# Ledger of designs, part 364: VH-VL binders against q9umr5

Target 1, 268 residues: q9umr5
Amino acid sequence: SYKPVIVVHGLFDSSYSFRHLLEYINETHPGTVVTVLDLFDGRESLRPLWEQVQGFREAVVPIMAKAPQGVHLICYSQGGLVCRALLSVMDDHNVDSFISLSSPQMGQYGDTDYLKWLFPTSMRSNLYRICYSPWGQEFSICNYWHDPHHDDLYLNASSFLALINGERDHPNATVWRKNFLRVGHLVLIGGPDDGVITPWQSSFFGFYDANETVLEMEEQLVYLRDSFGLKTLLARGAIVRCPMAGISHTAWHSNRTLYETCIEPWLS
Key: E = the ipSAE of ESMFold2; O = the ipSAE of OpenDDE; V2 = 0.75 times the mean of E and O plus 0.25 times the DockQ between their complexes.

## First folded at step 16 (VH-VL)

Design pm21 (framework fv_nofazinlimab; at its last look DockQ between E and O 0.89; V2 from the best seeds 0.87)
Fold by ESMFold2, fold request of step 17:
Structure pm21 (fold): chain C 268 residues (1-268), chain A 122 residues (1-122), chain B 112 residues (1-112)
Amino acid sequence: as target 1 above (268 residues)
Amino acid sequence: QVQLVQSGAEVKKPGSSVKVSCKASGGTFSDYAISWVRQAPGQGLEYLGYIIPIFGTARYNQKFKGRVTITADKSTSTAYMELSSLRSEDTAVYYCARGSYDSTGYEPFDYWGQGTMVTVSS
Amino acid sequence: DVVMTQSPLSLPVTLGQPASISCRSSQSLVYSDGNTYLYWFQQRPGQSPRRLIYKVSNRDSGVPDRFSGSGSGTDFTLKISRVEAEDVGVYYCMQGTKWPFTFGQGTKLEIK
């Protein structure tokens, strides 16, 4: 039988958003136990990411324990950051495929259709001022806000992303890297028409340099230093990159072609 | 000059709720932390929670979980604090406060409202 | 929650003499960025609080130089080198490092 699948949602989201994904899995992998974790829904998705990691950890432990052969993670948007942190902090995880579905893995910077809803006037150049303070770090979007023009502030004040990326020294960094490297496959999904993740290449561990030129994963210091294991995973053949154009941010988990191309092959 | 003007004093019965407003003028509103603190008569300051209006949600002191709701209306530059299931020990002056930005970054509590007395009695 | 403990709670002082207020936190207030988010507020009788000192030792605009803040880690001090009549009121420390952010109990400064 197929390994159980655990689904983790993103910002302002809920378990209902994954109804189509559940249908696709049931059709192609009948009998698969799929759990969409119903935690931190809606407004609660803005709680600090470490609080969310703790809550999701408690929820996944019994599922993993009942599946000694392993589980798969499908983690959408902000949820992909939660899942990557889970892989780092759990020395007992048994995740085979970690499927990162349009997640801001290297951070978020810039105006998007989603952020226009929050910010009628562009705020991306000024948001660092409150995000890189204890007041701002109490909100999840600030936990992965990555202003390429204020990288020193990011490196020093980020309570989440700079730590799980190994960009700031942390006493557990070696253990986190070891734990993360126990994953079987890292499946990176995203695309240029997402409209929310900025730059969209963040879903593939790409990000802006100081001139807002996008550098791809292999050009990032965290890759070159192998800070949390990306270089090791790539050399092992464990990284799968599956870009797809034409999909908006809210449609990644409801597009059958995306599922068949990028997700289905990794669920067995 | 930034000014925070709060709604007027209120007298409430136990078990009811109160909603205090805090209107900001003289600057941008949405990218600051708008904090709520209270002070019972003859007592110290107690932090209830804060909102950063651009995120549309608040952080609450767990002591008040389930009883306090903090919201903001960006179009009117007004923050609100609602306290439900009022008890006599909720009698206090309620303050709003806003931070500011300077060369050292974001600093809280630079501007304070005048305070709103809420009295809970039968 | 981080507990902030002030001493003394009542501080009678003679005009022109120094005053010193201690504030202790139950854990370090040093944040990941190296800053210490420790604040001092003054509340004059019948008024809203006013920020005096931010990040341990930085004096706010309009605060006289007789006020100074110091300390590190868990131990902090507000000093008034020469107390004046307008200094009467209650002084609060506050930590802004770990949510929920918390105030000390207050120190009432009086002229004796």
Scores: ipSAE 0.834, ipTM 0.917, lowest interface PAE 0.8, mean pLDDT 91
Fold by OpenDDE, fold request of step 17:
Structure pm21 (fold): chain C 268 residues (1-268), chain A 122 residues (1-122), chain B 112 residues (1-112)
Amino acid sequence: as target 1 above (268 residues)
Amino acid sequence: QVQLVQSGAEVKKPGSSVKVSCKASGGTFSDYAISWVRQAPGQGLEYLGYIIPIFGTARYNQKFKGRVTITADKSTSTAYMELSSLRSEDTAVYYCARGSYDSTGYEPFDYWGQGTMVTVSS
Amino acid sequence: DVVMTQSPLSLPVTLGQPASISCRSSQSLVYSDGNTYLYWFQQRPGQSPRRLIYKVSNRDSGVPDRFSGSGSGTDFTLKISRVEAEDVGVYYCMQGTKWPFTFGQGTKLEIK
């Protein structure tokens, strides 16, 4: 039988957003038990990410316990960060494939149409002021806001992304790395036409330097230092990069071609 | 220059709801935290929660067990605090406050409203 | 929750004399960025609270020099070098390091 699939939604999403994905999985992998976690939906997705990690952990633990052969995670957008953190804090997870579906894995620094109402263009350059404060860090968006022009503030004030990346020293860095490395495969999905994840390369652990030049994963300090295991995963062939053009952010979970090309091969 | 003007005093019955408004003027609205604090007669200050309008949601003190709802209307630069299932112990002056930015970063509670007295009595 | 404990709760002072208010937190108020988000507020009778000090020792604009804040970790102090009549009111410390943010009980400063 197929391993269970756990789905974690993104910002402002709900289980309803994944109805097509469920259909695809049922058609191609009949009998697969798919659980879309109905936690922190809608506005609740703005709660601190560590709080979300705890909630999702409570939900996935019993699922994993009933699946000794392992499970697959499909984590969309903000959910990809939640899942990465989840795998970092769990020393006994049994995740075979971690599918990061258009997630800002290296952070967000943009105000596209999807987020324009949340981040007016004039706010992008100034959002660091509120986000890198205790008041801002109580919201998920600020937990992975990565201002390349204020790296010092990011490293010191980011209560989530900087920690799971191992960019800021903390006593659990070694353990979290060990835990995360338990994953069988890390499947990174994203594309240039996403329109929300900024830069889109963030889905592949690329990101801006101080001049807003996009650097690839292998140029990032987190990779070079192997701070949470990216270099190790790559070396053992455990990282899969699946870029796809022509897909908007809200369509990653509802595109059949994308599913067949980037998701289905890893649902064993 | 920045002013916060709150709605007038309220008298409510137990079990009812009250909604207090806080209109900001003299500056921008969306990227500042609007905090709500209350003070019972002769008592200290209690933090209810706060909203950053651009995010559209608030952070709440769980002490109130979901009875508090904080919202913001960016078009009118007005924040709202609604308290439901009112009890006599909810009798207090309710304050809104806004932060500001300086060379050190964001600092809350730079500006205060005049307060709104809410009396809950049978 | 972080408990903020002020001492004393009542502070009678003679005009022109110094005053000191202590604030203790149940845990360190040092944030990840190295800052300590400790605030002092003044509330005069019949008025809204007013921020006096932010981040332990930074005095707000318009606050007289006779007010000063100090401390670190879990112990903080607000000092008034020479109390004036206009200083009558209740003073509160507040921590903004860990949610929910919490206030001290308040210290009522009165003139003898």
Scores: ipSAE 0.937, ipTM 0.972, lowest interface PAE 0.5, mean pLDDT 95
ESMFold2, look of step 16: ipSAE 0.824; ipTM 0.917
ESMFold2 (binder alone), look of step 16: mean pLDDT 91; pTM 0.936
OpenDDE, look of step 16: ipSAE 0.928; ipTM 0.968
ESMFold2, fold request of step 17: ipSAE 0.827, 0.803; ipTM 0.915, 0.908
ESMFold2 (binder alone), fold request of step 17: mean pLDDT 91, 92, 92; pTM 0.935, 0.937, 0.937
OpenDDE, fold request of step 17: ipSAE 0.937, 0.937; ipTM 0.972, 0.972
ESMFold2, look of step 21: ipSAE 0.806; ipTM 0.914
ESMFold2 (binder alone), look of step 21: mean pLDDT 91; pTM 0.935
OpenDDE, look of step 21: ipSAE 0.928; ipTM 0.968

Design pm22 (framework fv_nofazinlimab; at its last fold request DockQ between E and O 0.82; V2 from the best seeds 0.87)
Fold by OpenDDE, fold request of step 17:
Structure pm22 (fold): chain C 268 residues (1-268), chain A 122 residues (1-122), chain B 112 residues (1-112)
Amino acid sequence: as target 1 above (268 residues)
Amino acid sequence: QVQLVQSGAEVKKPGSSVKVSCKASGGTFSDYAISWVRQAPGQGLEYLGYIIPIFGTARYNDKFKGRVTITADKSTSTAYMELSSLRSEDTAVYYCARGSYDSTGYEPFDYWGQGTMVTVSS
Amino acid sequence: DVVMTQSPLSLPVTLGQPASISCRSSQSLVYSDGNTYLYWFQQRPGQSPRRLIYKVSNRDSGVPDRFSGSGSGTDFTLKISRVEAEDVGVYYCMQGTKWPFTFGQGTKLEIK
């Protein structure tokens, strides 16, 4: 039998967004129990990410308990960050494959059409002012806003991303790293035509430097310092990179080719 | 320069709803937190919640158990606070306030509305 | 929730004399960025509140230098060096470090 699959949605999403994914899984892996977590849908997805992590944790714990053989996580967009944090705080998770589906794993610094209403071009450069304050950090978007021109503010004010990345020292860094390393495989999915995740390499733990030059995962301090286990995972062959062009952000969960190439192999 | 003008006084029956408006002028609207605070007669200040208009949703004090709804219309630079299932203890002056930016960063409550008296009585 | 406790709650002061208001928080107000988001507000009779101090000790524009804020961690103080008639009103401290943000009970300053 196939291991259960748990799906975590992204910003402003609902379970309905994953109807095609469920269909693909049912067709290719019949009998798979797929649970799309119906939590923090729509506007509720703007709640603080740590609050979401707690809610999702309460939902996944019973599922994991009933699946001693292990489970797979498919986490889309913002959900990928939620899942990474979830795996960091859970010392007893049994996740085999963590599939990060076009997630801003190294943060977001963009103003694409999809997010233009949230991040107007004229405001992108100034969003740090509100986001790196207590008032801003009560919203999920600010929890992973990563302004490369204000790294000091990011490191000190980011109440979520900087912590799960181990970029800011905290008493749970070692334990979180240990917990996260329990994952069997980390499957990173994304692509250059996403149009929302900015830069798109963030889905592969790449990101801007101070000159907005995109650096790859191996050039990031979080990797070099192995602050949450990326270097260790890579060394043991546990990281899978699956880039794909021609896929827009809202199509990652509804593209058959993408599913067969990047998702299906890891649902055993 | 920045001014917040609130809607007029309201008299409501228990169980009904009230919606107070707060129109901002003299500056930008979307990237500032608009806070709602109330003050019962002779009492202190209580934080209801706040909205950052660009995000389109608000942060609420759980004390109100979902009775408060804060919204913002960017096209009119107006924030709204709706309180449902009104009770006598909801009788208070309701204030909106907006923050500002300085060299130290974002600071809330730099500008205040004139307040809106809401009376709940049978 | 963070509890903010002010003392005294009533403060009668002779005109021209100094005044001091204490505000204590139930937990540290130091945020992750190292800042302390403690605010002081003044509310004159029949008026809306007015921010006097932000982040413990920063005085807002137009606020007389008679007003000063100090403190750290969980203990904060607002001082008025020479009380004037226009200073009559209620003063509130507020923390903006942990949601929900909370106010103190208020201190009513009156002239003897």
Scores: ipSAE 0.936, ipTM 0.972, lowest interface PAE 0.5, mean pLDDT 95
Fold by ESMFold2, fold request of step 17:
Parts: C-alpha cells; structure tokens; sequence
Structure pm22 (fold): chain C 268 residues (1-268), chain A 122 residues (1-122), chain B 112 residues (1-112)
C-alpha cells in the first residue's frame, strides 16, 4: 500500500489545477489517498507566508497522525516554500518524500508575462525598496523576494526566506535544522523553460551572485555552511535533482512524462 | 508635489455602505503603501488597512471583521475604501495616506488626504 | 496587537516652556533590520495629521528643530524645547514594526 500524498498549491492557485496529477497517481498507484489542501486560494495566497504555514500545519497534523508509516508532500511553486517551513517548524512530522515542484527555494528575482496582471511593468530592480520593509513583508511575494544587488537588506529584512534558509541567525535555527533533516528524501524539480521562477535554478537551490551569474547549490553559502541541512542531506544520498526542459510554469502538474520520471518513483 | 484628494462628505443610514476615494496626483502610485485611517469625533486615530497597488490586495485590521474592502485602480492612481454594514459608531473622518522612499528606504504616511467625513445617523 | 500608551493624555503648557510626551509599546519595536519603526504625528485643530518624526529621531523636512524624538526598544519621547502657539494640537505616536500597525491614544497639547 502507498503512503498518503498531501498536495500544497502555489500563488494564485486552487485545488482544481491538480486534477491531472491526481489522475496520474490514481492510475499508477491505485489506492493512494491524495489530499489537495484547499487553503489560501487565489488572492489569499498573498497573505504572509508564516500565516499560510500556520494554516497548512493545522490541516496536515490530522492527516499525518492517521498515517504513522509516513506521508509524502508534493508542493508546487510558492507552496514548496510553505512545505519547507512546515518541515522545519513541525517537531513531529513524518514526511518521507518532499517533492518540490518548481519552487523558488532560494528566492525570486524576476518579473514575467505569467504574472503580468500582478507586475504589469518591469520593476525587479526597485521592488526591494518596499519589500524590505515591514509594509512589504506582509505579502508573500516579498517574503521570498531575493534581490542579489541588495543582499544586506534581504538578509536583515526578510521575515521568512532568510530565516528558513538559515541565512540570518535566529534562536530556532538549530531546532528547525533538526526537524528538516528528518525528511526521507528531498526531490527537486524544475527546468529552464519554466518562464516564471527567476532564476529557474532557484528550484534547485541555485541563485544569482551580485553579477547575476547563477551559482549552483553546492556553491551557495547556505550549502557550504550546511545552515539548514542541505550538505548533510546530499551526503546521505537524500537529495534527488530532476530537471526537465520544455515545461512552462503552469504545466508541471499536468505533464505525464514529468510525473513518471520525477515524481512517481518517490511515491512509495 | 504629491497630492491626495478624497471624495466628499457622506451621510448614511445604519446598515448601508460607503465608498471613499483617494486620488493621487503629482507622483507615482502603484509601488507605495496606500493606507486608510479613521478618527471618530473627539477620538484618536485608528488604522483600517492598506494596499500596495502592484500586488492588487490589501491587509486589513481584524477589528473590522471583514466589513472593510480596500482596492486600487493603477490606471487612475485612485485608491478606494468601502465600509459595509454601517453602524453609528462608524461616524468618523476617514483619511488616506501614502508613504515615500528616501535614502534610508520606505517611510509611511508622508502625504495625507484632506479627510472624508462619514456620518451614520441613528 | 502592539499596544501604544501615551502619557500624559492632556498637556497644558505655558508658551515658551518645554513639553515632553512619552510613548510606551507593549513589546520591542526593533525590527530584524535594526530599525525601530516608531513615528510621531501632529494634528493641528481642524487639519489632517502631519508626520513630524520618523524612525524614532529623524525630523521630517519643514519640522522646526525645537521638535526632537528619542528612545529605544519600548520607551520613546517627543520633546518640544520651547512651545509656540502653533504647536497646539494632538500628538500621536505610531508603531510600524508589527501588523496591525497601531497608534497611541493621543496627547492633547494646549496653552494654559
């Protein structure tokens, strides 16, 4: 029998977006209990990420309690950040596979046509000015905005990403690292044709340096210092990297080849 | 330079709603926090909520229990505050305010509208 | 919510004399970036509020140098070195560190 699967959606998203993924799981792993969490839909996905983490935590606790053998998480886009925070703050989670589906794990530094109704003009070079203030940090996009040209402001003003990455010291850092490291596998999925996550390598813990040159995960300070456990996980063989070209941001959960290649093997 | 002009005074009956506008001129609009604050007669200032128009959504003070809706129209540089299910206790002057950017970052409440008196009788 | 408590609530002052208004918060106003988001506003009779001081001690342009702000953590003070007739009005502190952002109850400054 298969472990239950919990699905966490992204920005401006809803549970209906995952109908194809649900169908793929049912066809390949019949009998799997799949729950797509119906919280923070649409514009509610702009609420502060810590508020979203709290709400999703309340929803997953009873599901995990009824599955002592463990559960899997599939977390899409912004949802992958929510899930990573859940794994850090929950002392008692029983997650085996954490599947991060095109999530901005090292942050976001881009505006795109996909988010055009939100960002109708280019503003990536100026957004730091309000994002790195208490007024901006009340919105989820600012919680993971990562301007490589204003890293000092990011490190000090981020209320979410700099903390869960262990980039800024805080009293919970040791406990959060311990909790995160209880995950069985971290499965990182993304690709160069995503069109929204910028740089797309953020889905693999890569990110820009000050010159906008992409440094891979193993070149990042958070990895080198093992600030929240990435180096430890990689050394255990617990990190799976599954890049796939040709998939746009909205298509990750509706591509059968992607599912069969990158997701299905980890849904034990 | 920057000017915020609000819609005129309104008299309302209990149970109705009111929508106050705040038009910005003499500057940009969409990447600032546009705040709404009210002041009942003889009372202090109370923060209702704010919007950053580029995000298209607002943060609300929970004290108003979902009765406040704050929106913005970027094309006209106008913010709106709507208060529903009016009570006599909602009689107040309603202000909008916009922040500014300086060398130290973002600072709130640099520019204020003239205020809009909303009177809710009986 | 962070509670902002002002003292005194009523402040009669003789022209030319100093005035001091205290503001205390129920928790620290120091944000993760090291800034303290504490603001002072003046509201003259019949007018909209006006920002006087931002981030504890920074005077806005056009604000006379007889106004000064100080404090840290949870305790803050607005001082007027020599009160003038145009200073009559209500003074508010506000915190901008934790949503919902909150005002003090106000201090009415009047000439006695």
Amino acid sequence: as target 1 above (268 residues)
Amino acid sequence: QVQLVQSGAEVKKPGSSVKVSCKASGGTFSDYAISWVRQAPGQGLEYLGYIIPIFGTARYNDKFKGRVTITADKSTSTAYMELSSLRSEDTAVYYCARGSYDSTGYEPFDYWGQGTMVTVSS
Amino acid sequence: DVVMTQSPLSLPVTLGQPASISCRSSQSLVYSDGNTYLYWFQQRPGQSPRRLIYKVSNRDSGVPDRFSGSGSGTDFTLKISRVEAEDVGVYYCMQGTKWPFTFGQGTKLEIK
Scores: ipSAE 0.833, ipTM 0.919, lowest interface PAE 0.8, mean pLDDT 91
ESMFold2, look of step 16: ipSAE 0.831; ipTM 0.920
ESMFold2 (binder alone), look of step 16: mean pLDDT 91; pTM 0.937
OpenDDE, look of step 16: ipSAE 0.926; ipTM 0.967
ESMFold2, fold request of step 17: ipSAE 0.828, 0.813; ipTM 0.916, 0.909
ESMFold2 (binder alone), fold request of step 17: mean pLDDT 91, 92, 92; pTM 0.935, 0.936, 0.939
OpenDDE, fold request of step 17: ipSAE 0.936, 0.935; ipTM 0.972, 0.972

Design pm23 (framework fv_nofazinlimab; at its last look DockQ between E and O 0.88; V2 from the best seeds 0.86)
Fold by OpenDDE, look of step 16:
Structure pm23 (fold): chain C 268 residues (1-268), chain A 122 residues (1-122), chain B 112 residues (1-112)
Amino acid sequence: as target 1 above (268 residues)
Amino acid sequence: QVQLVQSGAEVKKPGSSVKVSCKASGGTFSDYAIGWVRQAPGQGLEYLGYIIPIFGTARYNEKFKGRVTITADKSTSTAYMELSSLRSEDTAVYYCARGSYDSTGYEPFDYWGQGTMVTVSS
Amino acid sequence: DVVMTQSPLSLPVTLGQPASISCRSSQSLVYSDGNTYLYWFQQRPGQSPRRLIYKVSNRDSGVPDRFSGSGSGTDFTLKISRVEAEDVGVYYCMQGTKWPFTFGQGTKLEIK
């Protein structure tokens, strides 16, 4: 039998968005128990990510307990960060494949038309002012806002991304790394035509330097220092990178070709 | 000069709802947190929640168990606080307040509204 | 929730004499960025609250220098070097480090 699949949605999203994905899984892997977690939908997805991690943890624990052979995680957009954090804090998870579906794994800076409606009257270059404060950090978007021009503020004020990345020292860094390394495979999916994740390479742990030049995963300090296990995972062949062009952000979970190429191989 | 002007006093019956407005003028609106604080007669200050308009949602004090709804209209630079299922204990002056930015970052509660008295009585 | 405890709750003071208000938090107010988001507010009779001090010791514009804030971690103090008649009112400390943000009970300053 196939291992259960747990799906975590993204910002302003809900379980309904994954109806096509469910169809694809059912068709290609009949009998698979797929659970799309219906938590923190819509505006509730703006709640602090640690709060979301706790909520999702409560939901996945019983699923994992019933699946001693392991489970697969498909985590979309913001959900990918939630899942990574989840795997970091859980010392007993049994995740075989963690599929990060167009997630800002290395953070977000800037936005295209998708976020303009959210930030229509604010320059993205100024979001650091509110985001890197206690008031801003109560919102999920700020929890992974990564301003390359204000790295010190990010490192010190980010209450989520900087911590799960191990970019800021904290007492749980070693344990979180150990926990995360329990994952069988980390499948990173994203692409240049996403239009939301900025830069799109963030889905592959790439990100801007101070000059807004995109550096690859292997050039990132988190990799070089193996702060949360990326280098270790890569070394043991546990990281899969699946870039795909021609897919917009809202289509990653509903594209058949993408599913067959990047997702399906890891559900068996 | 930033000013916050709140709506007038309200008298409500138990079980009803009240919606207080807070209009901001003299500056930008979207990237400042607007908080709501209430004060029962002769009592201290209590934080209800706050909204950052650009995010379109508010952070609430869970003490109110979902009775409080804070919204913002960016087009009119107005924040709203609605309190439902009113009780006599909700009788208080309700304040809106906005923060500001300085060279070190965001600081809250730099500007205050004049307050809105809400009386809940049968 | 972080509990803010002020002392005293009532503070009768003679004009021209100094005043001191204590505020203690149930946990450290140091944020990850190293700042301590502790604030002091003044509320004169019949008026809205007014911020006096931000981040422990920074005076707002227009606040007389006779007001000063100090402290660290969980223990904070507001001092008035020479109390004036206009200082009558209730003073509140507030923490902005951990949600929900919370106020102290307030200290009522009166003239003897």
Scores: ipSAE 0.925, ipTM 0.965, lowest interface PAE 0.5, mean pLDDT 95
Fold by ESMFold2, look of step 16:
Structure pm23 (fold): chain C 268 residues (1-268), chain A 122 residues (1-122), chain B 112 residues (1-112)
Amino acid sequence: as target 1 above (268 residues)
Amino acid sequence: QVQLVQSGAEVKKPGSSVKVSCKASGGTFSDYAIGWVRQAPGQGLEYLGYIIPIFGTARYNEKFKGRVTITADKSTSTAYMELSSLRSEDTAVYYCARGSYDSTGYEPFDYWGQGTMVTVSS
Amino acid sequence: DVVMTQSPLSLPVTLGQPASISCRSSQSLVYSDGNTYLYWFQQRPGQSPRRLIYKVSNRDSGVPDRFSGSGSGTDFTLKISRVEAEDVGVYYCMQGTKWPFTFGQGTKLEIK
């Protein structure tokens, strides 16, 4: 009688990475239909996030249609941004729990040990030059790159993150907010030892100010203005924060204690 | 001073493939977009796709998707374009081009290779 | 795809006289950052293309000031105030606002 679970993977990732998560769900919620979406694997995860959103949307529609009681989303890393966009653009989604598993919800600004083969030198201060152009915005990393020292460029050139955060006006902002607010729970998972998401508080809608001081979710303009519904969700008691130390970026979906503490309670 | 040097002319049979190289010298390579444009004899310019070498993947014009592969080798500052399942209509000069930065940001296609003639005939 | 339409396709011009080339896009080329990613290229006979104008009206270094670009939205113009013999060639507009980036058909400029 458990709601189906849909899993969306992250950057340079594939459905195989979630084999342990599938086992945990099977053990604690036997009979649950779990679908790990097998789209945009490996280097295809660098395609524009709006292209990925469209592809994942087409994949989730039949699953949601067969489950009128609702579904849950577990969305890892970059996949959490795809899922949040899905919740905004789908007028008729039936998602109960949106579980955001170490996702850069307010953006990314960091050279990371996990991605050192992409960024063998410290590149974070220079990526804005290509990312904040139409040519750079055709790649997913640039779609959520958020340089706090060039916030004006971010706000105006971002084709994805600035829009789904309601940081730049657009004609669909009111509809997207309404759609996002139909989610039952927003479960935010992340931690200080992640090593990739920078700042790690981006997984909780925190981010740097211009001095690289982290402002928490409630200090962000998008929260204060309730741009896409965070303030409303928090007031409803619908936001669950589940930080956990000691977990590296690639281990979130294969840690049983994390699953039992942060994920399992929300898979009704 | 920035220069793009392409590989030499190719004559190919229908159904085969061709791989054109584009070696960059002068300036940086990894964080610029390197694009590929072709021009059939007496015709206009047609854009195939581009790569930003630091990301290691390319964006392709949909009309060529499935037949075009664009890659880059950062260690040699060389980009490659491979076109498969060649037809006579693929006879063209193939250009690589790179952008530059100015005060307004990134601008494409400031530097062009000399072109590589690819002739497809039986 | 954004269609770029140039007019005229063939432009015979008297030496020393002005020339004007029109380029029209099938949709607005204004990007969210307020920039218009519209470019002009010149291809002299037997040569690779050369960028003349970037972002509608900005001349590249080494481009003579007799070349100017203008326009907004969907309608753009390249002007040559006094055509010289070296200006013979084909001129292309290109949009870089929406993937896939696309070229106009080209305008062949000839001295009559």
Scores: ipSAE 0.773, ipTM 0.888, lowest interface PAE 1.0, mean pLDDT 90
ESMFold2 (binder alone), look of step 16: mean pLDDT 91; pTM 0.933

